# VHH binders against Transcription initiation factor IIB (tfb), part 13

Target 1, 335 residues: Transcription initiation factor IIB (tfb), of Methanocaldococcus jannaschii (q58192)
Amino acid sequence: SVDYNEPIIIKENGEIKVVKIGELIDKIIENSENIRREGILEIAKCKGIEVIAFNSNYKFKFMPVSEVSRHPVSEMFEIVVEGNKKVRVTRSHSVFTIRDNEVVPIRVDELKVGDILVLAKELPNIEEDIEIDKKFSKILGYIIAEGYYDDKKIVLSYDYNEKEFINETIDYFKSLNSDITIYSKDLNIQIEVKNKKIINLLKKLRVKNKRIPSIIFKSPYEIKKSFIDGIFNGKDAKVFVSKELAEDVIFLLLQIKENATINKKSINDIEVYEVRRITNIYTNRKLEKLINSDFIFLKIKEINKVEPTSGYAYDLTVPNAENFVAGFGGFVLHN

## First folded at step 4 (VHH)

Design HA15 (from H04 with S33Y Y102L Y107R; framework vhh_8h5u_2)
Fold by ESMFold2-Fast, scan of step 4:
Structure HA15 (fold): chain B 335 residues (1-335), chain A 121 residues (1-121)
Amino acid sequence: as target 1 above (335 residues)
Amino acid sequence: EVQVVESGGGLVQPGGSLRLSCAASGFTFSSGYYAMGWYRQAPGNQHERVAIITSGGSTNYPDSVKGRFTISRDNAKNTGYLQMNSLKSEDTAVYYCAKVRLSGSWRFDYWGQGTQVTVSS
């Protein structure tokens, strides 16, 4: 079972989004009129939700969830692997390792620092025809990372030295015949854009949530890539104050076959997350080459006993797969 | 997740007073990484910063409002305030609350919807 806060990418009613597994499962159980109890487990049937799991060919795809469960816990373990990807799991839960060139489950309580764990190298790239072009996608990424809007205008903030992206943003909105006002104040530049059509689109996409919209997770590769470039403002690294947005970004990177490292920092008592795009993550390349798979093999750096986030640990059942992807970095977990 | 919501605007006569409120969610005013600021925009004018308060309690005001406006915060309610005294017709504007952070410079990340302040007889 995993901790309340573990991120999981789901598909529900045609939408793709990243949620906290505990929030998802608590809602399902609390809204269920028929909860099955097996020992300490509370189990509820699940309909209409898909999660990412691997098939017998070691390829990921969305697969339906049949049941969700939770049980009381008193302890949790945080596993940190190369690249500082991490997941919090119970002692009795199984993750995946490699043994004799086969991907096999292993219990958390059998793990040691230095052991190899299976994570997602890439996730299914769902591509639907959408109305959003590459230029807008890049600007949308920046709006989500750094912007705001109301009924009358979009407000974007830039560091004075980000001249190339400032000009790109101005040119884009001018090409849409937008009313643009630019303010240079203190050590930053603010751009106000008045364009009712774009504001209505931002409302439709629920951009005020400051999360990656479902339409982006379902977009063509080039749209996803452009969106990511907007989030990173043309750089390889980005500091996120929102852990949830950083988690969204990691899952989106995996859909476009990119990897990242994560560095948690504390700035004035606030935890922030630096996500760094990387073309080569440190991994066991030999094991990866032995298996034609969507997997990456990363060494465990730390196993720490931590406090559970809630009173419960969480699990879900994927029929015929017996696995799912979750955690900050995309861990493959047994169910 | 990060939001600010302004309230407290209205119509007031010259010499009057108003107190604006800024309710924050998704960040805290007690954390050192963020500052809260008040900005205003009058028709035909650029945005003007009227007050900033840092997590440490340091405040800053432009000369146009210094001595008349006071910025403060209630950490228990995670709410910022702008007390405006001796209001003048030139204070008429939409007032915005903004989240500000350090990023090599002070940046304005998130703005509220604004609250209209009209000073008129």
Scores: ipSAE 0.000, ipTM 0.252, lowest interface PAE 13.1, mean pLDDT 82

Design HA16 (from H04 with F27G T28S F29I A35Y T54Y S55T G56S; framework vhh_8h5u_2)
Fold by ESMFold2-Fast, scan of step 4:
Structure HA16 (fold): chain B 335 residues (1-335), chain A 121 residues (1-121)
Amino acid sequence: as target 1 above (335 residues)
Amino acid sequence: EVQVVESGGGLVQPGGSLRLSCAASGGSISSGSYYMGWYRQAPGNQHERVAIIYTSGSTNYPDSVKGRFTISRDNAKNTGYLQMNSLKSEDTAVYYCAKVRYSGSWYFDYWGQGTQVTVSS
C-alpha cells in the first residue's frame, strides 16, 4: 500500500488528471453503498477509473481499476532513487526490480540502498483534437506557473532579462486585439491583458487551481511541448512552490518522452521543488529483453521511515496487469 | 551530419592542467534534445562519462572528477571545452566529445577520433 499523498495520474469520464491516491480512494469508499471488509481492509468496487499500468510487453497504457482498498497504518517508508524521485509505501508493499534480466516484484522490507527499481521512462501520450494552438498553450503554461487573472485582467510578471518571451507574449495578445498595459517595478516587467474571451477560457479550465488542465494531458505532442516550454520559461529547470504542480509537470514530461530530476530546497524558509528536465545520467543498465520497454532503471539512494500522512494506507487492483504507476517520478508498484 | 574533432591532449605531470577542445562542423554541437559531453577510455576499460553540459548551462560530473574538471561551450564558435585541473595518473585516457541525449538512459552520438591525455613525468 501507498501513502495518502502519493500522486497518481488517472483517466475518469474522458478526463485526465493527477490526484492524491488517498483522496481518490477515500472518496470512492465513502460514496460506496457496498463496502466489503476483509480483516482490517475496507474494499470498494471501482468503475469508470483507469490508471497507468504495464502489460506483458513492458509498455504502459491506461487500464481499468476494479477495486480500491484502504487499511489502518502506523508505519510508512519513503524510497528515494537516483534523481531524487520518491514514493512512500508500506513495509509489505512490492515494487519492481531486475533479477536475472527479468522484471520481478520485491517487497519494500527486502530492499537495500543500491538496489535497482523500475520507474516509468515514458507514459502513454493521449492525443485528441483540441482547439488550443501552440502559442496559447505556451502562454497558458506561463499563466499557471507565474501569472494570475481576475474578471477584468490577466497579469503576467517577467524578469527584465526575458525580453524574447515578453515580446512573444505581447505579440500574441496584440494578435488577439487585446488591451495591453505594460509597466515595470524594480527588475520586473508586468503585463496586464484585458481580453474577456481569454479570461472566460481560463475560468472554464480552472486555471486558478494552479494545476495542469485535463485538456493539456489529452493534447497533441506539440501542444504539450509548448505548454511545458511555458512552464519552464525557456529554461531546463524550474522551481515550484506547489508540490502538486511539480507532480503534474513530471507526469506531463513523461508523456512527451522527457524525464526530470527533482530537488527539494528551502528558499527564504519556503520549501520548494526544483524540477530539472533531462534526467539521471547514472543509469547504465542495458537489458536485452527490455530494450524496447517504457522503463528506466534507477538505484535506491535512501530508505527512510516516515510518518503516514493519514490514518490509512491505500491500494488499487488492476486485474489484467497487477501493477500501477504512482509516486513523485512515476514508480511502478505491484498491486 | 555532425563531425567533431578533439584537440588539446598531451603529456602532463601529476597536479598539472590541460584544456581540451571539441570543434563541431556540419551541425550544432548542441541542438534539440542533444547536449554536449566528454567521455574517456583507458586501456582495458569501458568508456566512462566525465562531464555533461545542458542547454541551460548546467553541468554534471561524476565524483571522480568533480571539483577538478570544468566543462564549457562557446555556441558562437560551435566548440566545447574541458578544463582539467589537479590531474592524477588515473586520469590517463583517450578523451572523446559527443552529443548526448536522454531517452530513459543516456545515449551519446557523434564521437570524434579522441585526444590522448597522459599524466606522468
Scores: ipSAE 0.000, ipTM 0.098, lowest interface PAE 23.0, mean pLDDT 82

Design HA17 (from H04 with F27G T28S F29I S33Y A35Y T54Y S58R; framework vhh_8h5u_2)
Fold by ESMFold2-Fast, scan of step 4:
Structure HA17 (fold): chain B 335 residues (1-335), chain A 121 residues (1-121)
Amino acid sequence: as target 1 above (335 residues)
Amino acid sequence: EVQVVESGGGLVQPGGSLRLSCAASGGSISSGYYYMGWYRQAPGNQHERVAIIYSGGRTNYPDSVKGRFTISRDNAKNTGYLQMNSLKSEDTAVYYCAKVRYSGSWYFDYWGQGTQVTVSS
């Protein structure tokens, strides 16, 4: 079982989004007409939700969830692997490791620092034909990371040193015959854009939530790539104040066959998350060449005892796979 | 230009309560990389952080106010709040709403003129 706060990417009624597993499961259980109890375990049927799991060929795809469950728990373990990817799991839960060139489950209480775990190298790249072009996708990423909108205008703020992206943004909105006002204060540049068509599109996409919209998770590779470039301001690293947005970004990177390292920093008692993109790094090249899969193999750096976020631990059943992907960095977990 | 305007300050007796408001215009009160915070400055001191709310809704408080103050926001109204309970004379200060950005180092992008809170017997 996993902690309340573990991120999981789901597909529900055609929409793709990242949610907290505990929030998802609590909602299903609280709205269930028939909860089955097995000891301390509460189980509810689940319909219409798909999660990412690997099939017999070690390739990821969305697969339906049949049941969700929760149980009271007083202890949890945080597993941190190379790249500082992390997941919080119970002692009896199984993750995946490699033995005799096979992907096999191993219980958390059998793990030790230095053991190799299986994580996602790439996730299913759903590519629907959408009407969002690459230039808009990049600007949308920046609006979500740095901007806001109301009924009258879009507001974007930049550091003075981001001159190339400032000019790209200005040129884009000028190409759409937008009314643009540029304000400069010390080291900051603010761009205000009035464009009713774009504002209405932002409202439809609900970007005030500051999460990656479903349409982006379902977009063609080039659209996803441009969106990521907008989030990162064309850089390889980005500091996020929102953990939820950082989690969204990790899952989107995996869909475009990119990986990332995570560095949690505390600045004036404020938690921030630095995500650094990795395009061509494989930590264990021999295992990846030997096993034709969507997996990467990373060593455990730390196993720490922690307290559960909600007082519960959570699980879900994928009947045709007996696994699912979750956690900050895309861990493969047994169910 | 993003502007924030604080309101709701005043004179209150020890043990009393006040609710401060922060109305933002020209920009979101918090967005992705930005967060909204409340800071205070008593005479002769540097500004001190009182509360932070992240874009995802998480909050952080220093020990001096934890359990007594609650930060919240309404993104649709582009307004932030600070609910102050069990006020002490030590809470007397000018309170500022700030929109803060991190870009390799901390800097304050937007904050208002402040609102005076006086706690006196």
Scores: ipSAE 0.000, ipTM 0.241, lowest interface PAE 17.5, mean pLDDT 82

Design HA18 (framework vhh_8h5u_2)
Fold by ESMFold2-Fast, scan of step 4:
Structure HA18 (fold): chain B 335 residues (1-335), chain A 120 residues (1-120)
Amino acid sequence: as target 1 above (335 residues)
Amino acid sequence: EVQVVESGGGLVQPGGSLRLSCAASGFTFSSGYYAMGWYRQAPGNQHERVAIITSGGSTNYPDSVKGRFTISRDNAKNTGYLQMNSLKSEDTAVYYCAKVRYSGWYFDYWGQGTQVTVSS
């Protein structure tokens, strides 16, 4: 079972989004007419939700969830692997490791620092025929990472040393005959753009949530890549104040066959997350070649006892797969 | 409904004091890793940051107001404040309250502002 705050990417009613597993499962249980009790477990049937799981070919795909469950818990363990990817799980839960060239489950209480765990190297790249401009996708990433909008204007803020990205933004909006006003104060540059059509698109996509819109998770590779370029402002690393947005970004990177490291930092007493894209991904290449899978094999760096977020631990059942992907960095978990 | 309402502005003589209030609805100043800030814009001038308070409680002020202005927050009332002392004619502006995402120092939610005029 996993902690309330663990991120999971789901498909529901044709939409793809990242949610907290505890929030998802609590909602299902609270809306269920028939809750099955097995000892301390509360179990509810689940319909219309798919999660990512691996099939017999060691490839990930969306698969339907049949049941969700929760149970009271007093302790959790946070497992941190190379690249500082992490997941919080109960002692009795199983993750996946490799033994005799086979991917097999292993209980959390059997794990040691230095053991190898299975994580997602890449996730299914869902590509629907969505007509979205690559330049709009990039600016959408900028707006989600750095900007805001109201009914009259879009506001984007930059540091003085980001002149190249400021010019890209200005050129894009000029190409749309937008009204642009530039303000500079201290070492910060603020760009205000008046463009009713773009503002209406942002409203439709619910961009004020500061999360990656479902349409991006379902877009063609080039649109996803342009969006990521916007988020990262053309850089390989980006500091996120929102943990949820950082989690969204990791899942999107995995869909375009990229990977990242995560560093938790404190800036002006604010906890932030630096996500750094890995241009050269190295794992146990020999094991990867033998398995020929969507998996990456990473060593455990730390196992820490932590407090449960909600007082409950959460699980879900994927029939025939008996696994799912969750956690900050995409861990493969047994169910 | 997401809304920010500034109040407490008015006409004051040089050397006087004012206390501005920022009431938020539809979001909380204590949520997440956002900062809350006060900003001002005078006729003919660029928009200027005058105070920020982070989620952890640390504050930052530009030299133009440091020692004269104090930002604070009441999480229980979901209200931010700006105490302005020793006001100068240069402080004349419309003052805005905003929820600020630190990484870009951009404004998430923006009020309509409250006018502060320092003049005899």
Scores: ipSAE 0.000, ipTM 0.138, lowest interface PAE 18.8, mean pLDDT 81

Design N01 (framework vhh_gefurulimab)
Fold by ESMFold2-Fast, scan of step 4:
Structure N01 (fold): chain B 335 residues (1-335), chain A 120 residues (1-120)
Amino acid sequence: as target 1 above (335 residues)
Amino acid sequence: EVQLVESGGGLVKPGGSLRLSCAASGRTFSSYAAAWFRQAPGKEREFVSAISWSGGTTYADSVKGRFTISRDNAKNSLYLQMNSLRAEDTAVYYCAAGRYSSGWYEYDYWGQGTLVTVSS
């Protein structure tokens, strides 16, 4: 079982989004007309929700959830692996490790620092026909990471040294006959854009929540790539974002076969997460049997006892897989 | 598919010890949870002990401290070391293997059973 706040990417009613597992499961249980009790477990049937799990070929795909459960818990363990990816789990939950060149389950209470865990290297890249172009996708990413909008205008702030991205943004909005005002503020260049059609689109996509919209998770590879470039200011290797946006970004990166490290920071007494794009920060841990797998193998750096967020631990059942992907960084968890 | 064959049953005096073995055939035994169940004459089948793929164990209250479950994946074998045996432990003991789902094990594969009789 996992903690309330663990991120999980789901497909529901045609939408793909990252949610907190505890929020999802609490809603299902509280709206269920028939809750099955197995000792301390509260179990409810689940319909219409898919999560990511691996099949017998060690490839990830979306698979339907048949049941969700929760049970009271007094303690949890936070497992931190290379790249500072982390998941909070109960002592009796099983994760996956490597033993004798095989991927096998192992209980959390049997883990020690230095053990290797299985995480997602790449996730299914769902590609639907959408009407968002690459230029807008990049700008959308930047708006979500660092911009703001209201009923009258979009405001984007750039460093003076980002001339290429500044010019790309200006050219894009000019091509749409937007009213553009450019001015200096503090150490930055501000671009203020007035375009009712684009503002209405941002409202429709619910961009003010500063999360990745479902349409991006379902977009073609080029649109996802362009969006990520926007999140990372066009050329930067790192970005500072909220915890929830950092979680979204990691799952999106995995869909385009990229990865990142995470580092918690404090800026002006506000907790932020540095997400740093990576291409090769880990030693090559290749197993011939697993060379075509969707897995990456990372060492445990820390195991810390922590307090449960909600007083409950959570699980879900994926028929025929007996595993699912969750946690900050995409851990493969046994179910 | 997994096939299970129990051995090691027999007659033993109260307070004695006995070791049951379960030999598995098939490619995936090491990826299954395994368990021992028993059925006493005229009674329902009851859970005795289980061991996960990673070696975590659980025991029925009636056998805690007296029985020890273990496995040897290299030999595709499951064991039950039974100490301080009582007349109430008389039963046919079954080996089971199964998949983990929804926080519990679903045992799909069962052995034929081995009889344990505890009498003076």
Scores: ipSAE 0.000, ipTM 0.093, lowest interface PAE 23.9, mean pLDDT 82

Design N02 (framework vhh_gefurulimab)
Fold by ESMFold2-Fast, scan of step 4:
Structure N02 (fold): chain B 335 residues (1-335), chain A 120 residues (1-120)
Amino acid sequence: as target 1 above (335 residues)
Amino acid sequence: EVQLVESGGGLVKPGGSLRLSCAASGFTFSSYAAAWFRQAPGKEREFVSAITSGGSTTYADSVKGRFTISRDNAKNSLYLQMNSLRAEDTAVYYCAADRRYYGSGWYDYWGQGTLVTVSS
């Protein structure tokens, strides 16, 4: 079972989004007419929700969830692997490791620092025909990362050394006949854009949530790539104040066959997350049959006993897969 | 050879007016955005005003309502009309131009500056 706050990417009613597993399961259980109780477990039927799981070919795909469950919990363990990817799980839960060139489950209470865990290298790249172009996608990413909007204007902030992207942004909004005002102070540039049609689109996409919109998770590769370039603003690393946005970004990177390391920092007493992009991850050349899999193999750096985020731990049942992907960095978990 | 040459600076009393000029040569000025910046003694350079090739203007909050930027493409010239001058307006004023910009700090071409002193 996993902790309440563990991120999971789901597909529901054609929409793709990252949610907290505990929030998802609590809602399903509270809205269920028939809750089955087995000892301490509360179990409810689940319909219309898909999660990512691997099949017998070691490839990830969205697969339907048949049941969700929760149970009271008093202890939780945080597993941190190379690249500082992390997941919080109960001692009796199984993750996946490698033994004799085979992917096998292993209980959390049998793990030790230095053991290898299976994580996602690549996730399914869902590509639907959408109307968003590359230029808008990149600017949308930047608005989510660095900007805000209200009923009258979009506001974007830049450093002086970002001359090329400032030009690109100005040219784009001018091409849409937008009213643009530029302010500067020392090394900072602020751009205000007045364009009612774009503001209405941002409202429709719920951009004020500072999360990646579903349409981006379903977009073609080039649109996703441009969006990510906007988030990172031409840099290899980005500091996120929102842990939820950082989690969204990790899942999106995995869809475009990129990976990342995570570094938790404290800036002015605020906990922040630095995500650094990686295009090449190499773990073990001797695993030839798994080299074309969607997996990466990372060593455990730390196992820490932590407080559960809620009174419960959570599970999903994915029929015929017996696994699912969750956690900050895409861990493969046994169900 | 691209060149921007400022003129019109000088000593003026508080409440007075002054008009700065910038003469552009060596490029098609009418296709460029242009701006005025200033740098007071011991301080960093700050944005004052900008004008696009199409004539749209932007002003720093500190000069709004007092300064007016304008251009004359036939004369390849940029102007800054400064009214109601204050001691805080004392600075070296720089002309800048760039093909795609309007706003501050990002211009490819810069003049050498002209000194404006507001004192009694």
Scores: ipSAE 0.000, ipTM 0.145, lowest interface PAE 17.8, mean pLDDT 84

Design N03 (framework vhh_gefurulimab)
Fold by ESMFold2-Fast, scan of step 4:
Structure N03 (fold): chain B 335 residues (1-335), chain A 120 residues (1-120)
Amino acid sequence: as target 1 above (335 residues)
Amino acid sequence: EVQLVESGGGLVKPGGSLRLSCAASGFTFSDYAAAWFRQAPGKEREFVSAISSGGYTTYADSVKGRFTISRDNAKNSLYLQMNSLRAEDTAVYYCAARKYLGSWSTYDYWGQGTLVTVSS
């Protein structure tokens, strides 16, 4: 079972989003007319929700969840692997490791520092026939990461050294007959855009919550890539003050076959998360039959006993797969 | 104002029984999950039992089979029937409520507690 705060990417009613597993499961259980009890477990049926899991071909895909469960818990363990990807799990939960060149489950209480765990190298890239302007996608990413909007205007701030992106932004909004005001101060350029149609679109996408909109998770590769370029402002690393947005970004990177390292730090008593994009984090461990798998193999750096966030631990059942992907960095967990 | 008020605590001999009550006011109790937690002297607060808005219950292993949680939505009340009491059940008992079932750290509303002492 996993901690309340562990992120999981789900598909529900055609929408793709990242949620906290405990929040999702508590809601399902509270709204269930029939809850089964097996020992300490509360179990509820689940319909209409898909999570990422693998089957016998070692490829990830969205698969339906049949049941969710929770049970009281007094202790939890945080597993930190290479790249500082982390997940909080109970002692009796199983993750996946490699033994005799086979992917096999192993209980958390049998793990030790230096053991290899299976994580997602890449996730399913859902590409629906969605008509999104590539330039708008990049600008949308920047708005979510660094921008602001209200009923009257969109505000974007740039460094002078970003001349190409500044010009792309200006040209794009001019092409839409927007009112554009440009302010220059020292080494910074601020662009204010007045365009009611675009502002209404941002409202429909719920951009004020500063999360990645579902439409981006379902967009073609080029649109996702442009969105990510906007989030990172053309750089390889970005500091997020929102853990939830950082989690969204990690899952989106995995959909476009990119990976990242995470560095948690505190600035003026505020926790921040630095996400750094990397082009190759593959271990030197090459298994012939797993070369084309969606897996990456990372060593455990730390195993720490931590307090459970909610006093409960959570699980979900994916029929025929017996696994799912969750956690900050995409861990493969047995169910 | 939102309030949860516990009552029914007291001194009981080992093997005895006691019934705790929690009166809720200021919110729609029937929409909330509710729970009992306890804190013994010198120890951390621990989960005892919870009941969902739909009436489904869960118990800590240490009390299962001895304690029964129940609710009466018409009276906006939560109850804990404690049987076969042991010295280790001595603690301050707290009532808590939340929109969805969860941990003590995420509960929306808490009572002030009622003391239960199990001693000869």
Scores: ipSAE 0.000, ipTM 0.098, lowest interface PAE 23.6, mean pLDDT 83

Design N04 (framework vhh_gefurulimab)
Fold by ESMFold2-Fast, scan of step 4:
Order: structure tokens, then sequence, then C-alpha cells
Structure N04 (fold): chain B 335 residues (1-335), chain A 121 residues (1-121)
């Protein structure tokens, strides 16, 4: 079972989004017509929700969830692997490791620092035909990361050193016959754009929640890549104040076959998350070559006993898979 | 020709025991992971237990402490010892197998035709 705060990417009613597993399961249980109790377990049927699980070729795909469950828990363990990816799980939960070149489940209470765990190297890249171009996708990413809008205007803030992206943004909005006003103060450039059609599109995409819109998770590779370039503002690393947005970004990177490290730090007493895109995956290359899979193999750096976030631990039943992907970095978990 | 043939199902009272067997033929069983699944009337197929080629085992939470999976590679056989049986264990039990070094966790390559277990007073 996993902690309340563990991120999981789901597909529901044709939409793809990242949610907290405990929030998802609590809502399903509390709204269930019939809750089945088995000892300390509360179990409810689940309809219309898919999660990512590996299939017949060690390849990930979306698979339907049949049941969700929760149970009271007094202790939890945080497992931290290379790249500072982490997941909080109960002692009796099984994750996946490798033994004699075979991917096998192993209980958390049998794990030791230095053991190898299985995580997602790449996730299913859903590519629907959507009416959104690369230039808008990049700007949308930047709006979500750094901008805002209201009923009258879109506001984007830049460092003066970002002249190429500033000009790209101005040219794009000019091509749409937008009213553009540029302000400069100190080392900052602010661009205000008035374009009712674009503002209405941002409202439709629910951009004010500062999460990655479902349409992006379902877009072609080039659109996803352009969006990510907008989020990172042409850089390899970005500091996120929102843990939820950082989690969204990690799952999107995995869909375009990119990997990242995570570094949690404190700046002016605010907890922030630095996500750094990496060109070289630090997986065990020998194991990766032996196993033709969507997996990456990372060593455990720390196993820490921690307090459960909600007093409950959570699980999903994925029929015929007995696994699912969750956690900050995409861990493969047994169910 | 690949075959998995289950046997050992039957009628048993609550609290009773049954031992299911699965005979494999037509492939190198010792190199394969093997599992038991079950399906109750009107419900979807669910996982019960698995044993990997290297000997590691896993169990569904509902059967932990009551069921024991084992294998005998010399006899190309898989077993499920079922103790402390409950009414909710009533189902058709299926034997399944997948290759040792493949990713066929959810989509096992080979399946038996099933054996019925009924737990009632």
Amino acid sequence: as target 1 above (335 residues)
Amino acid sequence: EVQLVESGGGLVKPGGSLRLSCAASGFTFSSYAAAWFRQAPGKEREFVSAIYSGGSTTYADSVKGRFTISRDNAKNSLYLQMNSLRAEDTAVYYCAAKPRYSGYWSEYDYWGQGTLVTVSS
C-alpha cells in the first residue's frame, strides 16, 4: 500500500491527469454505494479509471482499475533511489527488483540500501490529432510556469537575457493580430497581450490551476516536446514551487522518453523542487541491454521510516497486471 | 502443443482444505513463472498467487496465510494448497504460465481451462 500523497497518472473519461492516490481513493470510497470490509480493509469498486501498468513485453500501457482499497496504518517507509526519486510505502507492500536477470517482486521489509528497484524509463505516449501548434504549445508551457491571465490580458515575465524567446513570443502574438504592450523595469521584461480568442482558449484549458492540461498529455510528440521547452524556458533545469506541477512534468517527460533528477531544497523557508532533465540515464546499462523493456534500474540510496500523511495506506487492483506506476519519479509497484 | 491442465477442485465445507494441481506439457515449465487466478460467477478474473522460476512467491492479500503455492519442476507441476476455506473462495481456479525472462506479468502466455471450487455448508 502507498501513502496518501503519492502521485499517480490516470485516464478517466478520455482525460489524462496526475492526482494524489489518497485523494482519488478517498473520493471513490466515500461516494461508493457499497463498501466491502475485509478485516481492516475498506474496498470499493472502481469504474472508468485507468492507470499505467506493464504488460506482456515489459511495456507500459493504461489498464482499467477494478477496485480501490485503504486501511489504517501506523508506519510508512520512504524509499529514495538514484536521482532522488522517492515513494512512500508500507512494510508489507511489494515493489519490483531484479534477481538472476529476472524482474521479480520483493517486499519492502526485505529491501536494503544498494538494492536495485524497477522504475519507469518511458511511459505510453498517447498521440491524438489535436488542433494546437508547436509555437502555441511552447508559449502555453511558459504561461503555466511563469505567466498569468485575467479577462483582459495575458501577462508574461522574462529575464532580459531571454531576448530570443521574448522576440519569439512577440512575433507569435503579432501573427495573431494581438494588442501587445511591453514593459521593462530593472532586469525584467513584461509582455501584456490582449487577445480575447486566446484568453478564452486558456479558460477552456483551465490554465489557472497551473497544472499540465489533459490535451498536452494526449498530444503528438512534437507538441509535448515544445510544451516542455516552454516550461523549462530553454534550460535543462527548473525550480518548481508547486510539487504538483513538478510531478506533472516528470510524468510528461517520461512520455517523451526523457528522464530527470529531482532535488528538494529550501529557499527562504519555502520548500521547492528542482527538476533537471538528463541526457544520460544512470540505469544499470548491463541489465537494460539484457531486458528489452520500458524499465530503468536504480539503486536504493535511503530507506527511512516516516509518518503516514493521512493515517491510511492505499492500493489499486488492476486485474491481470498486479502492478501499477506511481510515486515521484514513476515507481513500479505490485498490487 | 502447449497445455496446462488443472485438477483437484470440488465441494468442501467452510474451514476445509483442498489441494489444486496443474500439469504442464509442451514447453520447458522449469523456465516459466506460474500462477493461480480465480473467477467467481459474474465477476472478473482475479489474481491468487504466483511462483517465479527462481522460487520467489507472491499472494493476494485475501489468501495470505491460508494458501500456499509450490512447484515440482521434475513433474512439470504447479500446486495450490488451500486451507481455512471460506464461502468467498468459491470460484473457477485457473493455472497460468509465462516465460522466465519476459515481461508477461499481466498477459500470461499459457492458460488452463479451470477447475471449480465450491465452498458451502
Scores: ipSAE 0.000, ipTM 0.254, lowest interface PAE 15.1, mean pLDDT 84

